# Ledger of designs, part 37: VHH binders against NADH dehydrogenase (ubiquinone) complex I, assembly factor 6 (Ndufaf6)

Target 1, 289 residues: NADH dehydrogenase (ubiquinone) complex I, assembly factor 6 (Ndufaf6), of Mus musculus (Mouse) (a2ail4)
Amino acid sequence: SVAAASGPGIPGSHLYCLELLRKRDYESYLCSLLFPAECQRSASALRAFNVELAQVKDSVSEKTIGLMRMQFWKKAVEDMYCDNPPHQPVAIELWKAVKKHNLTKRWLMRIIDEREKNLDDKAYRSMQELENYAENTQGSLLYLTLEVLGVKDLHADHAASHIGKAQGIVTCLRATPYHSSRRQVFLPMDVCVQHGVSQEDFLRRNQDKNVRDVVYDIASQAHLHLKHARSFHRSVPAEAFPAFLQTVSLEDYLKKIQRVDFDIFHPSLQQKNMLLPLSLYIQSWRKRY
Key: E = the ipSAE of ESMFold2; O = the ipSAE of OpenDDE; V2 = 0.75 times the mean of E and O plus 0.25 times the DockQ between their complexes.

## First folded at step 17 (VHH; framework vhh_7xy4_2)

Design GB5 (from GB1 with F27R R54K; at its last look DockQ between E and O 0.23; V2 from the best seeds 0.00; counts 0 for: pae E 13.9 > 2, grease 25.1 > 24.2)
Fold by OpenDDE, look of step 17:
Structure GB5 (fold): chain B 289 residues (1-289), chain A 119 residues (1-119)
Amino acid sequence: as target 1 above (289 residues)
Amino acid sequence: QLQLVESGGGLVQPGGSLRLSCAASGRTFDYYYMAWVRQPHGKGLEYIATISSKGGSTSYSDSVKGRFTISRDNAKNTLYLQMNSLKPEDTAMYYCARLDYWEDELDYKGQGTQVTVSS
């Protein structure tokens, strides 16, 4: 009976992660609740980790501060694998998850590295660049989530990759009004140029057809990735499905944006779906994603 | 009604190349994403490549990435798939499809063109 050396756990570290998710990533919070009981803490830890990293870009006024935070997490991850995590609640929970599930260090580091590179307030040069960012961040997170679930399957990996890319794209779209309010545009430039749309068009919240076409193209890519992911459904182990429940939220957003004819600035897009918990539960029950 | 007509399929040796074409009818070809899908014998449909309305964005499945190239000529209402370094695993019926809105199913697909990779 190898007594799992309960390392000096910060009391309430798990709750901290849950509260962080509830406040900053409600969708992830809900999804985490639908994981197998033995995996919930680990899943929450990973998602909390992601939230911590994602917030760096939004919270820092200076790039230097952002870099420092990223360095903190790099070191934290290194230290975790040496069984010496920093005394930070998310780090502690992540460390526990790493130990419990033997999580691959490479994926954690990839997320940090990619987000560090993304600290620059520059638009994506291309759709491919956005997808790469999504793969390296959201995709990596999903790979880790599959590890938490004990799933090692090629089809699951492919599904995860596509879902990750869809997630990244939708996240970019959803955040566009917020960024525009800050005079920032991160949408892929190649798509904008293709439609004769400038960054200024977004800053002015232009609703012209060409702007809508840009949004349509980008949203369509996300949709395509979802379709690809779903095409693997029959080949993906059922144990992986909890990791992919976020597709419900993605689909919901894509449906909403379509209903408003791809007006990315439409106020309804910022409203929370009150039925999301139910939808997630139903999807979970149906063993679909 | 949109019609899609695929062509360019055939028998090819491993390592060979093929170029598929899809002729689309209608005036709105340039408003839609297009895709190539394939169906191996006894298997389901697989999405292998997509292209945006104006061709500025492309996506590929991992199985064909680096080997296949999707392109389009909107002036000719034609979709293309350049297939290089073909493998036996690429043997399938290939379909051109329009990606329309968020429906679970492909709205329009052609009759398909058979690609067989065999030594």
Scores: ipSAE 0.012, ipTM 0.266, lowest interface PAE 9.1, mean pLDDT 89
Fold by ESMFold2, look of step 17:
Structure GB5 (fold): chain B 289 residues (1-289), chain A 119 residues (1-119)
Amino acid sequence: as target 1 above (289 residues)
Amino acid sequence: QLQLVESGGGLVQPGGSLRLSCAASGRTFDYYYMAWVRQPHGKGLEYIATISSKGGSTSYSDSVKGRFTISRDNAKNTLYLQMNSLKPEDTAMYYCARLDYWEDELDYKGQGTQVTVSS
């Protein structure tokens, strides 16, 4: 018989993390399989941690319950560094990664703190606020991933910062149809104002030129960050490149939204890329990202 | 399907002026950076001017800077090149071109319009 892990010292906590990723973050699941074998378990733990935090906002009806779940994770991280992780499969695997790679506590706490601040229903006030959120969440996750890979390099950190920002922007774009169906819009208000676009335009799924211009400007900023990250290519050690495999899926989304003329509600944007596993595998053999 | 149709070329004396037009079809003209490129007889393509999607930023090759002006009218899906102080070395086939959003590469070009500067 096969059983899911619970509590410390029981096999199966790694399987729990993999199943969570397969269900909730398939792209990260695929990327983790392409890490060096000795790093795969730790990489999947970091991504499973990200999934657990990301689910809090959408899974709770009350902000107070969300705050309690964030306090659980703050306590869990504190206890990991005292070698006393709680009886939770993701926390156990994260604790193992912390000990194995000497992960920096500050980055874990920064992710939790930033997601706690984002439990409300308010749109980002500006592109800069969205980028700051992305840096503090996705960027911090990449810094930890570089630590798992044993990379300590200024240029790798700069690339990770830009890729984190690009990831956060793309995530915001991808989530817009879902949030619009729940009468919520999180796209940066300053960009919307520049084009005379309101939240109601997205709730009505308006496809006028000015609405597409908002999406264009936001997507172009994500592209700019990827371009900047790639400008460090020759200076970034190859050992960092597994941390940057996610750029394949980012590029895929950005090309798709371009092909539909920045219609963020176009159904093709929700289609699974059946070639993604192959694209990631091919990318893992290249000397660049 | 993108279609670019250039017009306005012809024979002109040195020091003269011409205005080239490019009529674009397609749904997203105002999303693209546009360019004028030229090909002198028996030579390769030369980028001569580019303009951002909203028209706020332009760039010119050194060979035409100060003499040529690129502009666009997004309401009419039309790109323009005002050419002043024309020289014999400006003789070429002139093409309107679309640039890729992120690659800064020629994506499509038209069939061109001939400009001949001769006395």
Scores: ipSAE 0.000, ipTM 0.179, lowest interface PAE 13.9, mean pLDDT 84
ESMFold2 (binder alone), look of step 17: mean pLDDT 80; pTM 0.823

Design GB6 (from GB1 with G26E; at its last look DockQ between E and O 0.18; V2 from the best seeds 0.00; counts 0 for: pae O 4.0 > 2, placed apart)
Fold by OpenDDE, look of step 17:
Structure GB6 (fold): chain B 289 residues (1-289), chain A 119 residues (1-119)
Amino acid sequence: as target 1 above (289 residues)
Amino acid sequence: QLQLVESGGGLVQPGGSLRLSCAASEFTFDYYYMAWVRQPHGKGLEYIATISSRGGSTSYSDSVKGRFTISRDNAKNTLYLQMNSLKPEDTAMYYCARLDYWEDELDYKGQGTQVTVSS
């Protein structure tokens, strides 16, 4: 009877993670609810971890503060693998997940490192750079999620990679109006240059054809990644499918942006899909992603 | 009805290169992708490369990434697949296809061209 050493759990740490997701990443929150019961807590912990890291860039005015926060998480992950997590609710839950599922430390560290590098207020130089960022962050998160689900499969990994890239791209697109309001543009510069579009065009919320074409190209990359991921559906173990449910939200956004002819600033793009829970449930039931 | 005609397949040694061509009756610049898909003998269809209809955004499967390049010539209504560093595992029937932006299924597919990589 290996007495599961009940490490000093912060009471309510799981609930904290769920609330964090509900408030900051509603899509992830919904997806987490559709995981197998034994995996829900761990999945939520991972996603909460991701949210904590993602918020660093948006919450800090000074890069130095952002760096400090990233250092905190680096140390936290290191300590976690030494069974000495910091007394932070997300860290505690993540630690539990690490122990339960033997999560690979490399993926956690990769997420932190990549986000640390991304603390600069610079646009992506290329579409490839954005995809790399997405792979190192969202992709890594999906790899960890597959580990939570006990899935070791090459096809699942490939699907995860594509979905991660799609997620990163869509996230960038979705955030563009917000960033523009702050006089920031992070869209890939190579795509902009190709269409003769400047950062200023986005800051001015230009809706010219060339601006829309830029958005189209970027969105198309996400869509193509989604298609590639789905092409593996027959080869991907069914146990992996909960990890990929976020594709429903990605598809939803891509459809919406197409409907508005790739006007990235269209107000409808900021509206929540009230049917998303139902859509996710249906997809889950159909064992598709 | 869109017609797609593939060409350029053949027998090649490992490490070799081939360039596939797909002649399309028309290129539409609506919300479509052009794609190369392949089907190994006894296996299902695999999406290996896609290119968007407007901006030319490209995507590749992991199996061919870095080795294959999809391109198009709008003036010629021709889609290309440059295949470098070919491997025996690349042996398949290769099809040119048009993909609807939202459809999961191939909208149009050609008759295919056989690529065989063998020593």
Scores: ipSAE 0.044, ipTM 0.584, lowest interface PAE 4.0, mean pLDDT 90
Fold by ESMFold2, look of step 17:
Structure GB6 (fold): chain B 289 residues (1-289), chain A 119 residues (1-119)
Amino acid sequence: as target 1 above (289 residues)
Amino acid sequence: QLQLVESGGGLVQPGGSLRLSCAASEFTFDYYYMAWVRQPHGKGLEYIATISSRGGSTSYSDSVKGRFTISRDNAKNTLYLQMNSLKPEDTAMYYCARLDYWEDELDYKGQGTQVTVSS
């Protein structure tokens, strides 16, 4: 096809991925800089792919348009495994990563399929549903990242699963003020029901004890997953640790939300951690997560 | 100011029982893991027991497992330690401690209450 005839890529496609991350996923941008040099470009491509999928839900007013964009990515993945990627900067960089590291197609497809199922405006029915979504999206992304790092290890996969779940939960919490300003709440309905909390409580930014209890319960589950992931530390190869740098920001958020008494709308939670680059550098040097 | 006030210590004979209490104030008690730690005279702090924020999980050091029970009443902002089958080696200053939620690290401890097991 035309992509194969014209050569392997688009000039500046890597820069496009880096700028996308810098603008829309700054934490992943910082983490990518700490990967081994030979892995950085591929890691950035995976994270840029995640950004492209994540923005579909928030940038589309109608589910049908969102489904069309997900169909584009499903076809893009099919075509890149036939060495015929579409002429799109992120798809080109992802295709290069697929070829370089023999990335598992199943993980890429699982991410797309799961995000497609989550295009509606409904809150998760339960904590378990949120965790399954996080496993299938963030967990799969971490499995691909381990493949980029050349790690094939059962304990690393177990740690990645838990870190993925923790990431999904923290992302849901962190995004709640933004979604509430748009009259949307995605926090697990079963937890809200347990505390007598409605969607309207979040829309009006109610900070009564029962509302903070919902946030506490959800944050506690993320913390539990991080503890479980760390229980494998002695068995996980050090080569995997760059994939787990994101735990620094997860723990930072969980500590901060406790310090504001689980007030999810507190302004300090939206401020950038100016020490995050230093914390990531220190963590990378110590080879631990 | 955050406060943890221990009470219930005293002198007790070997084999006896004692119940320690800790009144907590100036923070949201049921958002924190709590612990009892002790310091025998001339020794460092020794972990005794911990309890999760809602009371669903507990853990104990090997030296007290089976004899001590940690509990909490979140409606009263109170932490408890039931100590049974007391031994002379349990003699120590006992402190109520608040833990860092996700690191389970001692964040603050009270002034303590003395427990003395003798004669």
Scores: ipSAE 0.442, ipTM 0.769, lowest interface PAE 3.0, mean pLDDT 89
ESMFold2 (binder alone), look of step 17: mean pLDDT 88; pTM 0.891

Design GB7 (from GB1 with D104Y; at its last look DockQ between E and O 0.68; V2 from the best seeds 0.00; counts 0 for: pae E 6.1 > 2, grease 28.9 > 24.2)
Fold by OpenDDE, look of step 17:
Structure GB7 (fold): chain B 289 residues (1-289), chain A 119 residues (1-119)
Amino acid sequence: as target 1 above (289 residues)
Amino acid sequence: QLQLVESGGGLVQPGGSLRLSCAASGFTFDYYYMAWVRQPHGKGLEYIATISSRGGSTSYSDSVKGRFTISRDNAKNTLYLQMNSLKPEDTAMYYCARLDYWEYELDYKGQGTQVTVSS
């Protein structure tokens, strides 16, 4: 009778993760519900972990505090692999996921490290830098998600990489109005310079053609990544598809931004898609991404 | 209002050349892939050439490859089709077409210009 060492479970830790997602990352919350039942808890834990890390940049006025939080998570991940996670709900659930699926530590650490580096209020120097950030964060998260699903496939990895990059780009675009309100601009500088656009143009919410051109170029890059990811569809195992459901939300945003002629500040871009749950369900049912 | 206006069609002898133009208005031209499509009499619509938004990528049907060249001038909001070595089989109504941003399918086409290749 191998006494399942009931590790000090925080009662309700799973629910905490779900509530965190529901409030802070609704898209991820919805996607997590469409995972196989045996994988839902682990998927939610990973996404909650990502939310915790992502919030550090937004919530911290002092870089030093942000660094401390990142150090906490670094240590937490180290301790998880020593079967001694901190008494934090997300950490506990992540630890369970790590054990259940033998998750690769490197991907978790990569996410933390990359986000730590990104704590500086500096714009991306180039489109490549943004894509690298996306690969190291969203890409890593998708690799871990594939592990949760038990998928080991090269085509799935390639799809994941492209989807991760698309996600990072779209996230950057989507957050631009918010950042501008805080007098911050993170869009790739090389693209801005190419079109003669300054950071001030975004801060003033300029809608000139050259500003729209910048947005178009960046959005087009995200579109290209999605296209590449989808080109692998026939070669990607069906078991991987739940990990890629976020493409529905990415596509939705790209369609919306195109409809408003790439006015990134258009109010409609901030509206929630009420049909997103249905769209996700349909996509899940069709076994597509 | 979105408009595509084709011009440059006409009657030519086999082996001759024509240059078609398409003037675009009512939308941001350089955000869209553009295409030339043609419809021979009694036949369906066929894609013959496609060009990316910035003009960096082009594709051709096998029937026109090596003879036709698609190009665009985004500053002038104009799409072009250079047609060389024309054949009787090229006789058709030619349309300028805007492609959908996401699916790259035909979204809008002009009224067309007639090209007739006959001895």
Scores: ipSAE 0.180, ipTM 0.640, lowest interface PAE 2.3, mean pLDDT 92
Fold by ESMFold2, look of step 17:
Structure GB7 (fold): chain B 289 residues (1-289), chain A 119 residues (1-119)
Amino acid sequence: as target 1 above (289 residues)
Amino acid sequence: QLQLVESGGGLVQPGGSLRLSCAASGFTFDYYYMAWVRQPHGKGLEYIATISSRGGSTSYSDSVKGRFTISRDNAKNTLYLQMNSLKPEDTAMYYCARLDYWEYELDYKGQGTQVTVSS
């Protein structure tokens, strides 16, 4: 009866993943619609998996419960590769993607392991620690996305690494107003110390130049990663470009934060970009990312 | 109010030197890439040199490389262009510009200072 436990799936599991993205990661939902039709379901499964992991830290008040949920996902991934996925909608869709595209188990496990290490409330000790976190989470997710697209290319992997780091930095910046309202600050401490800035400065929503200088330095690193990834875009096969559609939203945020003089609390940073669907559609036709 | 005010232009003999200055106000100067651009009479704008927000990276057009040096003093909110070995083809209106870092587009340009290289 063991074979019955690995069954063909759960009705509506794909719809569950789509609704999760529509609700919790709308930008990824939009990007997935621009993937080749045969890849869209698998791309959505990867992003839904990311959402499930990202929500653990915010949804539990105790670290031990968070660790148990990460252990569930570690076992789920192990069991997927034995054709015995748990009866959970995201796990089922991820299992289907794993089988269809022969996804590399190591990348899935690296995401889980890194998020497990990040369950505490402590700020990153350094810019390098934030970049390592971003590489192991967002970078790994992009490597899997390239596997879904059938791209095995050194330059595509290098671009994914840089774009993953840029995404992680932008996510940290974008989340700072939310976390500060909950009296938490995760911005890299080495950059804060360099400018004589404390966590209290962000809790008070201080807009002094030294606080804006911290934001400038951190945002500049995201920009440099994106610029570097783009410096060799002609060497990256076009089949990879759907994996990099998220650069549209990254660039949008980095432009906006520069225009508000790196005031991370400026209200315009929280305004919806109503042109994002159009910008993504236009980008999907270009030979650039 | 955002302003860029150029100075230091004038008439100079071929082979001579000039130092252009640009005083910036109304924005946080050290958050922006800056550039010098020039416009010869009857021609379009030509990017001459760019400098990163902290001064660590510079770029020059081929026509001025080795002869011109861009620099900045973020404590004084001032951009500089040292122009050596000037040639008659360097004759132009020179503008200080704040750049759109991503698109290499001017988002603000000063009124300019005229540089004329003539014997």
Scores: ipSAE 0.142, ipTM 0.599, lowest interface PAE 6.1, mean pLDDT 88
ESMFold2 (binder alone), look of step 17: mean pLDDT 90; pTM 0.911

Design GB8 (at its last look DockQ between E and O 0.81; V2 from the best seeds 0.00; counts 0 for: pae E 4.2 > 2)
Fold by ESMFold2, look of step 17:
Structure GB8 (fold): chain B 289 residues (1-289), chain A 120 residues (1-120)
Amino acid sequence: as target 1 above (289 residues)
Amino acid sequence: QLQLVESGGGLVQPGGSLRLSCAASGFTFDYYYMAWVRQPHGKGLEYIATISSRGGSTSYSDSVKGRFTISRDNAKNTLYLQMNSLKPEDTAMYYCARLDYWEYDELDVKGQGTQVTVSS
């Protein structure tokens, strides 16, 4: 069959994925080390794929170039399921994960399609739009991660949906100081309007009460999703819990932003949590997420 | 200087009403979920009512549901408990409490309390 045309892959493709994570998504790198040994390589491939897609918007100067990179990934995924992946290190590792775990193509495509729609510089129209984006990207990534772990469970999927939404919201909050320095604000416009806040308030780094109220409302939604996912944790099989290790980092950020009174520009929010590896290790031994 | 100061307690007859107030200071009041808890003499603390940071969501224990109303005025940094149809079983020290923002089922800070006594 056509699978043998290119051979078994690219030397060092797994190392490429690990180095990409170490550099660009260190938290996911640490989480992957706590997966069952037989799942770690596939989990790293999924996270590396996410990194490749996430950085397209910031790494190209024109939307048309970003669209071409998304078309590459759409074709790469199509070709993986025809057992003919392109010779790109992340694509090769993703293809190996697809074969090993029978990953659902729809989830991979949903991530690409959603990120393609988000290539513009426009803020989310509403909190609901941000949550839909988070569900389609981070949620889909978690569904794939559950497939890597061999978990087929409706409660696990339900938890993944909420945790994915929480992750997307926290990512949007964490990125706001960086985007603001580049005169971009993506925070949901409906929440900003409700408090009489404009994008210019974030560009000027205003910390008036109404600006902090926008941050509070958005952070509160992330916390509510996390709380909801945890409300039924006893119904979720323990085999799913490695997929949810990212909740440690989510909770850490949500506690930090509360401690600074929801000042999203406070410098302490940019400090590395040197205890994160220990916190993740401890969490990995608990029967909860 | 973080403070919660309760007031409005007193002696009432069964069937009567009281309105408790709690003045909050030293923190941004509208970023925290708040609660009323009570302690009958010689017993442990009982959660009786909770309210979300902006007042949009409330919950009540079964023992007070329909009789008590929790509310807040974020402009005045004040929490309220309207207590109607009071019973002798409602006799207790009543405390205003700030909940941990991300664990709003957990007490973070508790006031000194105000005594409510219901007797004929």
Scores: ipSAE 0.254, ipTM 0.604, lowest interface PAE 4.2, mean pLDDT 88
Fold by OpenDDE, look of step 17:
Structure GB8 (fold): chain B 289 residues (1-289), chain A 120 residues (1-120)
Amino acid sequence: as target 1 above (289 residues)
Amino acid sequence: QLQLVESGGGLVQPGGSLRLSCAASGFTFDYYYMAWVRQPHGKGLEYIATISSRGGSTSYSDSVKGRFTISRDNAKNTLYLQMNSLKPEDTAMYYCARLDYWEYDELDVKGQGTQVTVSS
């Protein structure tokens, strides 16, 4: 009877995580509900952790404040592994997940470190740089999620890597209109240069063919990653599939962007998919990703 | 309006060659995987060749591998099928096809077709 060390529980910390996801990452919220019951709390904690980190870039006007927040989380993770998490609801839930599943500290730290580096308001220099960012953030998160699910499998890891990269790319694309409204462009510069597209073209919401070509190339890369991830489907343990349900949302976006001829600024791309819960459920039931 | 117009079909002797062309219009040609499909009389539709959006990747059915070559000119919005060493079994209606963006093996739209007849 391993006495669950009753660490100082914040009442409602789990609900806090769920509400955070529901408000800030609805897709992740929905996916978390489809995890095995014994894994749901841990999965939501990880995703809430990711949301907390992701929000730092958007919420801070000054880099110094962002850095301070990142330092908080670095310390929090260190303290978690010393059984002394900070009195913060996400940190507490994450700590519980770490203990329950023996989560690898390296992945948590990698997410923080990579996001800290990304606090610079600079565009990605290359597609590879974007993919690396995605691997180090979304990929790491998926590795941790697999640990929550008790999955140790190379094919699952490969699938996770590809899905993580796809997620990062799609996230970048989806956020482009928002960033443009703030006079920011983060799309890979090498792809832009290849098509003779400037950052100004995006800021002006240009819909010329060359701009669409840039979007197409980037989206195609995400699609390729999804294809690769799915190629492992027969070799991936079924227990891993809940971790990969986010592919439904990725696919949905890629289909939508195609329908609008890769006009990244098309209003329909910002609309919520009302059928997403059903689609996720069906995919879960079919044991596919 | 989306259009795919095939040309280049005809009657050819066994061992002969034909080059099919497909003129595409009404969509961004270089965004899509393209394919040639054929339908022999009384038989179902079969995929014989596929090419990626930028032409970097091609695939062939076993029945045409080594004899047929699919290519594309994105500047001209044109798809090609070079058919060499034609056999009577290659007699069919040939269609240019745009493939689904997500499901590369799924036919989205095809042209009216061009008849290829291989007969001595």
Scores: ipSAE 0.112, ipTM 0.616, lowest interface PAE 2.7, mean pLDDT 91
ESMFold2 (binder alone), look of step 17: mean pLDDT 88; pTM 0.890

